VHH binders against q9xw16. Designs and how they scored, part 46

Target 1, 132 residues: q9xw16
Amino acid sequence: MSGWNAYIDTMTAAAPSIKRCAIVGAADGSVWARTEADNVFKASEEELKTFVALFNDVTQVPAKGADIEGVHYVVPRTEESLIFGKKENTGFFAVKTKSAVLIAVYEGPNEVAAQVRKAVESMQTYLNNAGY
Below, E stands for the ipSAE of ESMFold2; O stands for the ipSAE of OpenDDE; V2 stands for 0.75 times the mean of E and O plus 0.25 times the DockQ between their complexes.

## First folded at step 3 (VHH)

Design c9 (framework vhh_6fv0_2)
Fold by ESMFold2-Fast, scan of step 3:
Structure c9 (fold): chain B 132 residues (1-132), chain A 119 residues (1-119)
Amino acid sequence: as target 1 above (132 residues)
Amino acid sequence: QVQLQESGGGLVQPGGSLRLSCAASGFTFSDYWMYWVRQAPEKGLEWVSTINTGGGSTYYKDSVKGRFTVSRDNAKNTLYLQMNSLKPEDAAQYYCARDYPPPYEGDYRGQGTQVTVSS
């Protein structure tokens, strides 16, 4: 599924603080593309299926948090198609499109989080416009 | 320099009450949603409550609904958490946090205040 890796590359070029990311199916959490090698996105199929199901009712997520790559994140609030979380020096942004969920895990200070969010939301807009 | 300073924790018996405070400085407090989160020893952070800029909208973790009340005083740059009917499961380090990720600066958490519930 190398064609989808171009979108991964676009996001990581726009926000170099992204450590790992993936594009997964919104219906089932199936991986369409992910970072590999030294930056491999390590979530299991079971974890991803659970994670994408959170978008069925984002208002429930702050009460329970979210798990990505075996790490439990605090999710203080959600927006319609955005879940984001924090744990110490690590954070994530996840956005839902019509057919996909984009997940970006980053490390670093809060100043880099704005760039990560912008990169993920820009890709969300592009994929929605492309019918995904 | 953004600073958040929690206080009001302590030791109480089950069924007791505590009122936590968070003093904010270094930013325009009234422009931000605020949160209370907690962490028990060797556990992850857990979201407890959220309050909007004006204090008119509040949200709570299901297990604390009806027992905890979040409020804020924008004139004093202070966030509060009133905790009633405390249970052993509520024992944790409690932190306040500024909204994240806003189009502005970002999330800042204070040093925390310890809540212990024992008989």
Scores: ipSAE 0.000, ipTM 0.165, lowest interface PAE 14.8, mean pLDDT 83

Design d1 (framework vhh_6fv0_2; at its last look DockQ between E and O 0.22; V2 from the best seeds 0.00; counts 0 for: pae E 3.7 > 2, placed apart)
Fold by OpenDDE, look of step 4:
Structure d1 (fold): chain B 132 residues (1-132), chain A 119 residues (1-119)
Amino acid sequence: as target 1 above (132 residues)
Amino acid sequence: QVQLQESGGGLVQPGGSLRLSCAASGFTFSSYWMYWVRQAPEKGLEWVSTINTGGGSTYYKDSVKGRFTVSRDNAKNTLYLQMNSLKPEDAAQYYCARDLPYPSRGDYRGQGTQVTVSS
């Protein structure tokens, strides 16, 4: 176990609607930590490499959507360091730090999205301040 | 040099209480999230709790919610874990931890303190 695994557990504790979560390298999509056991984050490294590259030009992402774990999500809008997607009663929030991308996949009504975003952005803020 | 030192472990009966402490030095304590982890015999290291030392936000493993309380004293650079209603399954070596600087993906931990729960 590493600190990155602890951060995965911290985010999932902060938002119970998060089903799967991962911390990956912003440069190459390499997996630093992920949820495991009953809620394994299943995205391949090849898929993650493609995903993190979306942050190179987030303005194009709403037109094409985003794929995570083989699932295609509609992306309503993006911010410089934020990509979020929706599919029925599921969605994801992905935020970029200096060196990492945090990905949280959640399940529930639209009302749970705010808590998921807060959990991920809180971690983003800390990691950025800590130099990660 | 980053240093962490746990204390406060011991032997208690089921339903008893312990208060763990972690003395930290070598870094700006209030700038880092700190967390507790534990390792029971023949089990892997598992996360227990996290605290944002700056803002005070706390997070807990489901199995310890309502029983464990993490806190900190920034003036003393000390992390605490109040453990109430202890169960046999809480028996483990407990560590306080802080992440390593990037690009490392491990953490700083002390030598740990042993918690034993037995009737």
Scores: ipSAE 0.746, ipTM 0.882, lowest interface PAE 0.7, mean pLDDT 94
Fold by ESMFold2-Fast, scan of step 3:
Structure d1 (fold): chain B 132 residues (1-132), chain A 119 residues (1-119)
Amino acid sequence: as target 1 above (132 residues)
Amino acid sequence: QVQLQESGGGLVQPGGSLRLSCAASGFTFSSYWMYWVRQAPEKGLEWVSTINTGGGSTYYKDSVKGRFTVSRDNAKNTLYLQMNSLKPEDAAQYYCARDLPYPSRGDYRGQGTQVTVSS
């Protein structure tokens, strides 16, 4: 397994409603680690490159939405280094660190989403403090 | 020089308990999240548990939840893993680790301590 898989495992353990997640490079969307097998995160390299570029100006994202794994999500609002979206009972949280973007796709209502957000933001804080 | 030194492993019967320790040196222990990982014979490394800098947030592999407890003493630069209700499937070499990328075979992961579960 890649060197970053422990962070994927930690996030999925912290929020069981995370169905798929990944850690990708902020500059280029290159995959550092992702969930595999039955929970494989299926975004293409081209899609991830496009997605991480959204963090160059998050204020534009609510007007256009965001695409992850071929699914178009409505993005109701953004916050500094946070993009999140909803599509029916599915949603995602994506946060940017100095060098990485963490993406977590989950299923469930807003109460479930709060735990997913907490897990992703906790990891964001740790990685920033570690210099990533 | 990052160094991690595990201890506390041994042979126990199913249902028994062990407490593992990891003595850390060469870095500011209180500034890092810490991990326990294990490697069973003929298997790859498996993540077991994570603890944040202050010890207030802990996470576990599903198969060990309710049986294992990770904790830390930042004043002593020591990480612990309390293992209760041990099962044969828990038999492995146990390592502590602190760094990215993970797992690292260098000084970011110690020599390990062996846990054997059999009657």
Scores: ipSAE 0.006, ipTM 0.323, lowest interface PAE 9.7, mean pLDDT 83
Fold by ESMFold2, look of step 4:
Structure d1 (fold): chain B 132 residues (1-132), chain A 119 residues (1-119)
Amino acid sequence: as target 1 above (132 residues)
Amino acid sequence: QVQLQESGGGLVQPGGSLRLSCAASGFTFSSYWMYWVRQAPEKGLEWVSTINTGGGSTYYKDSVKGRFTVSRDNAKNTLYLQMNSLKPEDAAQYYCARDLPYPSRGDYRGQGTQVTVSS
């Protein structure tokens, strides 16, 4: 465990519908922590580098969607520091902090999306305030 | 100015116990997750333990789980590490921190306290 896994555990406890989760560097997509074992987050480094670069201009993302873990998601909504992706009964929320991108992949009906968003945004706020 | 001052290190035999303390000042201690990290000779910094702002959630490196207990007293601005069943491989300089070893921002605030384990 990297010490960053405590933040992964905090988010997954707050939103049990999160199946896989990662914290990656905002500049280069380097993995600081991710879910392991039964729920391994399996995005490649090349994929993560491309993914975090989406935050350089979030207004272009809805037109092209986003890929994570080899899955293509429709992106119906972005905000300056948030990307929401959907595919079938799955989705993701990604949020950017000063230094990191938090990625949470969830499964379940659309009713759980608010809980997932709240979990990642709460951690985003903490990390930003702590200087990350 | 932000300051962290570690104390409580020393020499113990294998199986012994030590309690480390960290006095914090110059920031709102209760608003930060806090960490214990350590460095053995010729090794990099490694994470040991994490505690959230209120102390309700604690996390440990696998090799110390069940032997070490992190705690905090927010009224006294103090972080603690109770180390039981000490092993030779636990010998290191121990630091309390507001920052993790990777990616480091260089926010280690004290000189650390030395833990030595020998017969």
Scores: ipSAE 0.303, ipTM 0.681, lowest interface PAE 3.7, mean pLDDT 88
ESMFold2 (binder alone), look of step 4: mean pLDDT 84; pTM 0.855

Design d10 (framework vhh_6fv0_2; at its last look DockQ between E and O 0.04; V2 from the best seeds 0.00; counts 0 for: pae O 9.3 > 2, placed apart)
Fold by ESMFold2, look of step 4:
Structure d10 (fold): chain B 132 residues (1-132), chain A 119 residues (1-119)
Amino acid sequence: as target 1 above (132 residues)
Amino acid sequence: QVQLQESGGGLVQPGGSLRLSCAASGFTFSSYWMYWVRQAPEKGLEWVSTINTGGGSTYYKDSVKGRFTVSRDNAKNTLYLQMNSLKPEDAAQYYCARDFPPYSSGDYRGQGTQVTVSS
C-alpha cells in the first residue's frame, strides 16, 4: 500500500466535493495513490501517460480538450502547472509538482470549483516545497 | 534522525476523554503537515486527522468530526490530539506521522500509543 494515502484523504477532506482523485508520477503517469472503494479513480495506465504529457505544452491543451477516466473534458484554460477541465456539472483540476501530477475530479456548481482548486493548489505548494 | 514519540494513551470508559501528544525531533517540525493515523488489530492504517504547518487548517475523518481536535505547538515541536466522547470503535494504536516519500525505505511515524475503551 502506498504511503501517499494521507495526501489523498487530506485533499478530499479539504474539498468534500472532490469525488475522485489521484497522485501520479509526472514522468510516466504511474499511480502513487488514488481514491478507492466506492470512489475508485478509474483511469488506465495508458490514459494517464497521455494525460501527464499534456503538461509538456499546456498551451495546446485548450484546443484539444483532455481525457481522463474515459471522459472528454473541455479545457477552458490552462496555466503553466495547472489544467482545468469541465464537462456539464463535473470537472477536474490537475496540477504538476516537481515529481507528480495531482488530479481531482469534482461534481457541483461553480462555487465548488474554487474550493477544489484551492485544495489542490495548497497540496501542490506543500509538495513542491518538500521537494516532490 | 527523524524521531516521533507518541504518548497519552490509556484505558478509558465509553464517553471518556484522552489527550495524545507527539514529540518530534530531527527535522524542522514547523515546515511539515502532520497526521494522526490509527490501527486496530488485524486492520490497516486508518487516517484520522491532518493539520497544516501553522495549525490554521485542520481536517478530520468523518467518524471523528466534532469529537477529536488536532492541534500543534511549533515552539515545543509537539502535536496533540484531544479525543472526547470516545467509543469502542476508537480503540486502536495511535501514531503521529510525517509524510512518506516515494523512495523511503522506512516509516516517518513513532511507535504509537494504545487507546483502549472499556466495554
Scores: ipSAE 0.214, ipTM 0.610, lowest interface PAE 4.6, mean pLDDT 86
Fold by OpenDDE, look of step 4:
Structure d10 (fold): chain B 132 residues (1-132), chain A 119 residues (1-119)
Amino acid sequence: as target 1 above (132 residues)
Amino acid sequence: QVQLQESGGGLVQPGGSLRLSCAASGFTFSSYWMYWVRQAPEKGLEWVSTINTGGGSTYYKDSVKGRFTVSRDNAKNTLYLQMNSLKPEDAAQYYCARDFPPYSSGDYRGQGTQVTVSS
């Protein structure tokens, strides 16, 4: 297991509502680490390549939505380094670091979303400070 | 508003036992991981244990494995830490938290309860 798996474990340990996570290259969507086994992150490389490219112009994403693992999410709004989506009682948070995109897919009531966001943003801050 | 209140700390001799409690309110208790953390004098905040309140999975710092047991009562919104075979190095202010230690800002952590271990 790569060192990046430790960061996957850290994010997934933040809340039980987090179902799957991935760390991918911001430039090409290459998978650096992902949840596996019963909670395998299922996005294809082609899908991830498309997804990370959304960060090139986040202003257009709310109009189009975003696809993760073959699921289409409504994107209420975006920030420069943040894309989040919703679908019923599921959603995702994706944040961009200097060189990576962190993705967390969650399931649960709306109140758990705040904890999921905090998890990925805290990791974002940590990785940015570490130069990643 | 999220509220956490620890209790059960005190003075014990080495080899003694304590049971800490944490009363939680202001959020859906069974939807979060809960954590015990501690801070000894002139040391940083360190993780001690965590429990998935929904599923019951538990994890421990290596130095407390076999001695400490984390549990919860979802009906009472209460987190517990049974501490047996206490050692002097376990002496610290103990906090319950809704945040994983790397993400802890203090916003979702109680005021703490003091544990002292001395002969």
Scores: ipSAE 0.008, ipTM 0.282, lowest interface PAE 9.3, mean pLDDT 89
Fold by ESMFold2-Fast, scan of step 3:
Structure d10 (fold): chain B 132 residues (1-132), chain A 119 residues (1-119)
Amino acid sequence: as target 1 above (132 residues)
Amino acid sequence: QVQLQESGGGLVQPGGSLRLSCAASGFTFSSYWMYWVRQAPEKGLEWVSTINTGGGSTYYKDSVKGRFTVSRDNAKNTLYLQMNSLKPEDAAQYYCARDFPPYSSGDYRGQGTQVTVSS
């Protein structure tokens, strides 16, 4: 398979509460790698294209929220390269690098959210340093 | 086994055109986004173009926009890159890929086809 699956495995090992995740192209939403089998990341091409376009102006996102895998998330706030959302005990963190967007969907209480964010931001730093 | 085989490269003068083809086998071609990437001697691998599963959405590196057109024929399991108004900086080994970036996968990129732009 894709060598990018190693990065998916790294994030899920660092934060076991990640239920599903993907690495997609920042310009087009094309999938580079995603979780598979029983925890397959199910976002459509249309949804991913729409989602990555949110990074063009993250300040607009809290007013509308964000859709991932057909689920609408409330986005309480954004940072320059970070969008995160919540829906009950489910949430996501998405970070943009030079060429990619990393999306991690997790389930669990707020205590696990910090671990997921740390895993995603660590991978963001790694990829930016590698030129992605 | 996943296999990708490029063809259509060659020598062309500046301003000329070439059409590259990529024959895919060993996977459900119509279910994957496909990519064109290139590598000039002693330079890194560079993304050129992306096409979605149905061929309705295409994306391009800024320097090739308006000159290159990517397309696909899912019935023939074939990916194409039409290159017009070729410039010296376009000279490179061109690869089609199922994974992006392809240099991270190693297995899902073709062996490439050489494009030379010279007078």
Scores: ipSAE 0.006, ipTM 0.184, lowest interface PAE 11.8, mean pLDDT 83
ESMFold2 (binder alone), look of step 4: mean pLDDT 84; pTM 0.857

Design d11 (framework vhh_6fv0_2)
Fold by ESMFold2-Fast, scan of step 3:
Structure d11 (fold): chain B 132 residues (1-132), chain A 119 residues (1-119)
Amino acid sequence: as target 1 above (132 residues)
Amino acid sequence: QVQLQESGGGLVQPGGSLRLSCAASGFTFSSYWMYWVRQAPEKGLEWVSTINTGGGSTYYKDSVKGRFTVSRDNAKNTLYLQMNSLKPEDAAQYYCARDLRPPWGSDYRGQGTQVTVSS
């Protein structure tokens, strides 16, 4: 099992409301680790390559939205290293580190979203400090 | 060499309190997320709480929210778990763990400290 699976497990333990998540390479969208079994993260290689490229210019994303696991999300706004989206009662947070993009998909109201965002941003800070 | 040493466990009555400590050495404590995990007899290892590097973000297992508080003192290289309103289901061996592996099965866990709740 890869070392990156430890971070997936840590993130889901920190925010149990995360339904599926993955850590992918920032340069190419290659999967380093993802949730498995009943919570398998199902994005294709082509979709992930397209998704990580959005971080090259996040200002364009709100006009077009973003696709994750074949689901089109409305992206209300972006920050330099953060893209988040909503579709009905589901949503995602994606953050870029030096070498990776962390993607967490959740289901629930705004209170759940706030918890997921906090967990993802905390992990982003930790990984950046570790040189990733 | 990385070392983690738990203490503070003991026998307590239901409704009682205990404060666990974890003394860390051999690494830059302030650079790592830390965890509390526990294992009861005949049960698997389960996650209890997480604290980030600065102590500003804490997370808890649903069954312990409002009763347990995790904290850390980076100047003393020490992690704490304040346990209030203890229940029989809280009886377990408690371990602190450094973020190297998942909270369950971490290679950098200490020896643990036993918590027994009489009922």
Scores: ipSAE 0.000, ipTM 0.186, lowest interface PAE 13.3, mean pLDDT 82

Design d12 (framework vhh_6fv0_2)
Fold by ESMFold2-Fast, scan of step 3:
Structure d12 (fold): chain B 132 residues (1-132), chain A 119 residues (1-119)
Amino acid sequence: as target 1 above (132 residues)
Amino acid sequence: QVQLQESGGGLVQPGGSLRLSCAASGFTFSSYWMYWVRQAPEKGLEWVSTINTGGGSTYYKDSVKGRFTVSRDNAKNTLYLQMNSLKPEDAAQYYCAKDLPPWYRGDYRGQGTQVTVSS
């Protein structure tokens, strides 16, 4: 799309184990930017709207899990602005800013997960400081 | 007023090196993440590198990893990009930026410095 693609590039550069990611509007789940082509982020508009609404009360999420790209993830715990999950060999980190939700899907063990978490949290900090 | 001034561009042969500098003024440089972004003729803006406030965390476009190194000197309010093993695909105008595009205001980036790679 636009300049928001540069933020996707920054996150994937920080953690090459990110397979797919997106930046979506916090209010409605509208896609601002996402990975495309061979690594296209495939969540529907309805799924994203449901997903961003999870941040309205993250304490409910561990009981029910979360769906991303049609895959149901076990969510072991949440923090105020962070939801993460695992499903066999895949996982995700999602963080909320003032105006956006960043979602990164990765594949690999916990050492890889740590890199992905750092990348999304760094971008979360940057976007909050930039007023998004 | 925020100002960013790039320098260090020029003509280099494939395999050569250049060091770009960006002098920042008008804001608290040490409090901001900084970026290098480039644009080749008839192409869109392309992110190249990111550096955090302290310089301890750096990020790069895949095609420049191992060849480019971003750094900063907060005492001098200066951002650097060391470019080694330059390739024809690296030819572009390079911009120092306080934020990633889209740039809605002119003070988010400098005027740029031209890098040409040719034999």
Scores: ipSAE 0.000, ipTM 0.203, lowest interface PAE 13.7, mean pLDDT 82

Design d13 (framework vhh_6fv0_2)
Fold by ESMFold2-Fast, scan of step 3:
Structure d13 (fold): chain B 132 residues (1-132), chain A 120 residues (1-120)
Amino acid sequence: as target 1 above (132 residues)
Amino acid sequence: QVQLQESGGGLVQPGGSLRLSCAASGFTFSSYWMYWVRQAPEKGLEWVSTINTGGGSTYYKDSVKGRFTVSRDNAKNTLYLQMNSLKPEDAAQYYCATDLPYPPSGYDYRGQGTQVTVSS
């Protein structure tokens, strides 16, 4: 919680098209930090627990999709430690580190999606190198 | 033992400039992201800027973009913040901070700060 807000601020500054984002525990989906106020990340604790469990076997995810903030996203494919989804003009990127899952929800076309993915993966690399 | 020592603050008129420095010791400076944060009276800590390990990526709070520039010299273990076109709203105690102890520290590993006052 405390301190993790610097990473939220850094990700949103790197990709202004991020509408909402969060950093949650990989084991239990507990929220460590999230965007608040006008950009509050609204996923419930039960939904986040279910979501982080998807990383136990990402190959199963495209068949069933993923739910974030009560919205069902189509997941066209997954990559190692990466789940991403699309719903019309909105989407998300979620990446897993050793101890955390970073989730960013965005709105916009493919150019916007690429910027958001880059910001999230940059943070993933840094956290993994720090042992988290 | 992480130590951070800020300097360069002072009193400046609106529109003026200041350059802050932060001398770091007790950790491998080149391996950590560095931050500038500030706190005005009766307000919480506010993130101002982030610089990555190599200095090639920098990020800023919207209200300081175009006016502030963060940089680092890894050979000297020193972080800088060049502040131009200062506004009264920029008056605050400025701190440099790092991720230690990683991950959450709430900017607890920050220096003593350097005071920036902007008034006529």
Scores: ipSAE 0.006, ipTM 0.408, lowest interface PAE 9.0, mean pLDDT 83

Design d14 (framework vhh_6fv0_2; at its last look DockQ between E and O 0.64; V2 from the best seeds 0.00; counts 0 for: pae E 4.0 > 2)
Fold by OpenDDE, look of step 4:
Structure d14 (fold): chain B 132 residues (1-132), chain A 120 residues (1-120)
Amino acid sequence: as target 1 above (132 residues)
Amino acid sequence: QVQLQESGGGLVQPGGSLRLSCAASGFTFSSYWMYWVRQAPEKGLEWVSTINTGGGSTYYKDSVKGRFTVSRDNAKNTLYLQMNSLKPEDAAQYYCAKDHPPPYSGFDYRGQGTQVTVSS
């Protein structure tokens, strides 16, 4: 187990609605850590490469949506370092740090979204403060 | 130099309690997330708990929720793990750990660990 795996475990523990998570390189989408076993994060390297590139111009993302794990999500809006998507009772939050993208896929009603966002943004803040 | 030293382990009966401590030095303790991990015989290292030393937020593995409590004393640079209602499956070598931010790819520091044994 690495420190990155500890981040994954911590993030999944922060919100029960989070089902799968990944930490990937912001530059190339390379997987640094992800949920495994019954809740394996399934996005391919090619898909992740495309996904992280969305942060190069987040303003265009709401028009086209985003794909994670072969699922297409509607993206209502974006922020400079935040992309979130929705599909029925599922969604994702993705936040960008200096060098990484943190992705959390969740399932539940809209009310759970706030807790999921808080979880990923808390980690985002920590990593940014650490210079990464 | 980062140093971590665990203590407080021992032998207890099922249902018993232990309090682990971790003395930290060589870094700004209140600026890092700290976590407990454990390794049972013939098993891999597994995550147990995390604490944000700055803000105090805590996180737990599902199997220890309600039984384990992580805390810290920033003035003493010390991490704690209160373990109540111990079960045989909690027996392991316990480590406190500090994440190692990039450019070290999330590598973590750990001490020598402290042994927890749960037996009737």
Scores: ipSAE 0.750, ipTM 0.885, lowest interface PAE 0.6, mean pLDDT 93
Fold by ESMFold2, look of step 4:
Structure d14 (fold): chain B 132 residues (1-132), chain A 120 residues (1-120)
Amino acid sequence: as target 1 above (132 residues)
Amino acid sequence: QVQLQESGGGLVQPGGSLRLSCAASGFTFSSYWMYWVRQAPEKGLEWVSTINTGGGSTYYKDSVKGRFTVSRDNAKNTLYLQMNSLKPEDAAQYYCAKDHPPPYSGFDYRGQGTQVTVSS
């Protein structure tokens, strides 16, 4: 199995409001690791290819939103390497590294979103510094 | 060449304590997040704990939180796991690990491990 599974476990431990997450290849959306068992990250290969391509031009994403796990999210905010999506009391943060996209789907009120963002951005920074 | 060598395992009673060590060489230890993983007989590898480069952030599997403490000494290139209140389900071969990206990595950077046995 992939050593990337430890990153999944680390992120979910850092922000307990994360319900599902994945690390996927930035070029093709291939799944390197994801939450499994009771909290399976369910996105299809085709959906992930489309999702990671959003990072090719994040300025277009707020107008059209984003789909992951068959759920459509409104995207109120993007940054060069970050997409934030919302739907009701759920949301996601996705961040891009040199080689990967980290996706964390969470549940909870506005107050938990900052912790989720911190968890994925801490990992993003580490992976970028390590050349991933 | 990356090398990791675990030590400090042994036999303890339920409720007992052990301190594991991991000696690291062949890479800039202080630049990497480090991990503890474990494997019970005929089971897969299970993540236990993670520590960031400076030791300021630590993360634990829920079942060990509050009982285990990961730490590191970057001057000695050594990773530690203090295990308190040990339970029979903690019995396993324990490995320290340095991650490497897929598809070829897994926990390829780990030593031979150290055995923890918990029995009365």
Scores: ipSAE 0.281, ipTM 0.681, lowest interface PAE 4.0, mean pLDDT 86
Fold by ESMFold2-Fast, scan of step 3:
Structure d14 (fold): chain B 132 residues (1-132), chain A 120 residues (1-120)
Amino acid sequence: as target 1 above (132 residues)
Amino acid sequence: QVQLQESGGGLVQPGGSLRLSCAASGFTFSSYWMYWVRQAPEKGLEWVSTINTGGGSTYYKDSVKGRFTVSRDNAKNTLYLQMNSLKPEDAAQYYCAKDHPPPYSGFDYRGQGTQVTVSS
């Protein structure tokens, strides 16, 4: 749904170090909104379906890592409804709500990662409170 | 000031074993998740294992699962990595790392490392 683009804009405004992000359906990985143009989020439908299924048991994720946009990320640990990964100076945060999964890919050191995590978690709280 | 001091590396034959230790100081060791990471020649830094505060939850890179065991002794502020059935691909500089306080993620500090060489 194109109306969801406003939430993408909110997250990227809160954390400018986000390079690409998306909001996808928790059940099937269908894209509701994503960054476009020069910042297009390029994950395939099959990759996203596989990715959202990781939230069925996040404790299994560290052993295998996670793939986003054809890039394999190391996931050193998980937290309840949060999967995060790192590869060189690139990373991601993904959080699950009742109906959605928010994915934000960023570049930079731990200082920028903190801001990205906060933006994603704030949106997670907002959407959960809205029933999504 | 966080300090991490790795030891226990050395040269082993393929199939051999080594036990790495990491002595931690300058923080409340029992309050943090800990990690082992490694860097091989011509490769980037690789995550190897994770252990939670109490030692009850551990995670491993797929290629070391069943061969490596991470553990910790909170009374001694020491982290361990027992490495069995070592392969040439395991040769690397091994580092221990402290978890980052919220809201951050990843490593807070990395020690100087200990070298593991696997050859005949």
Scores: ipSAE 0.006, ipTM 0.442, lowest interface PAE 9.0, mean pLDDT 85
ESMFold2 (binder alone), look of step 4: mean pLDDT 83; pTM 0.847

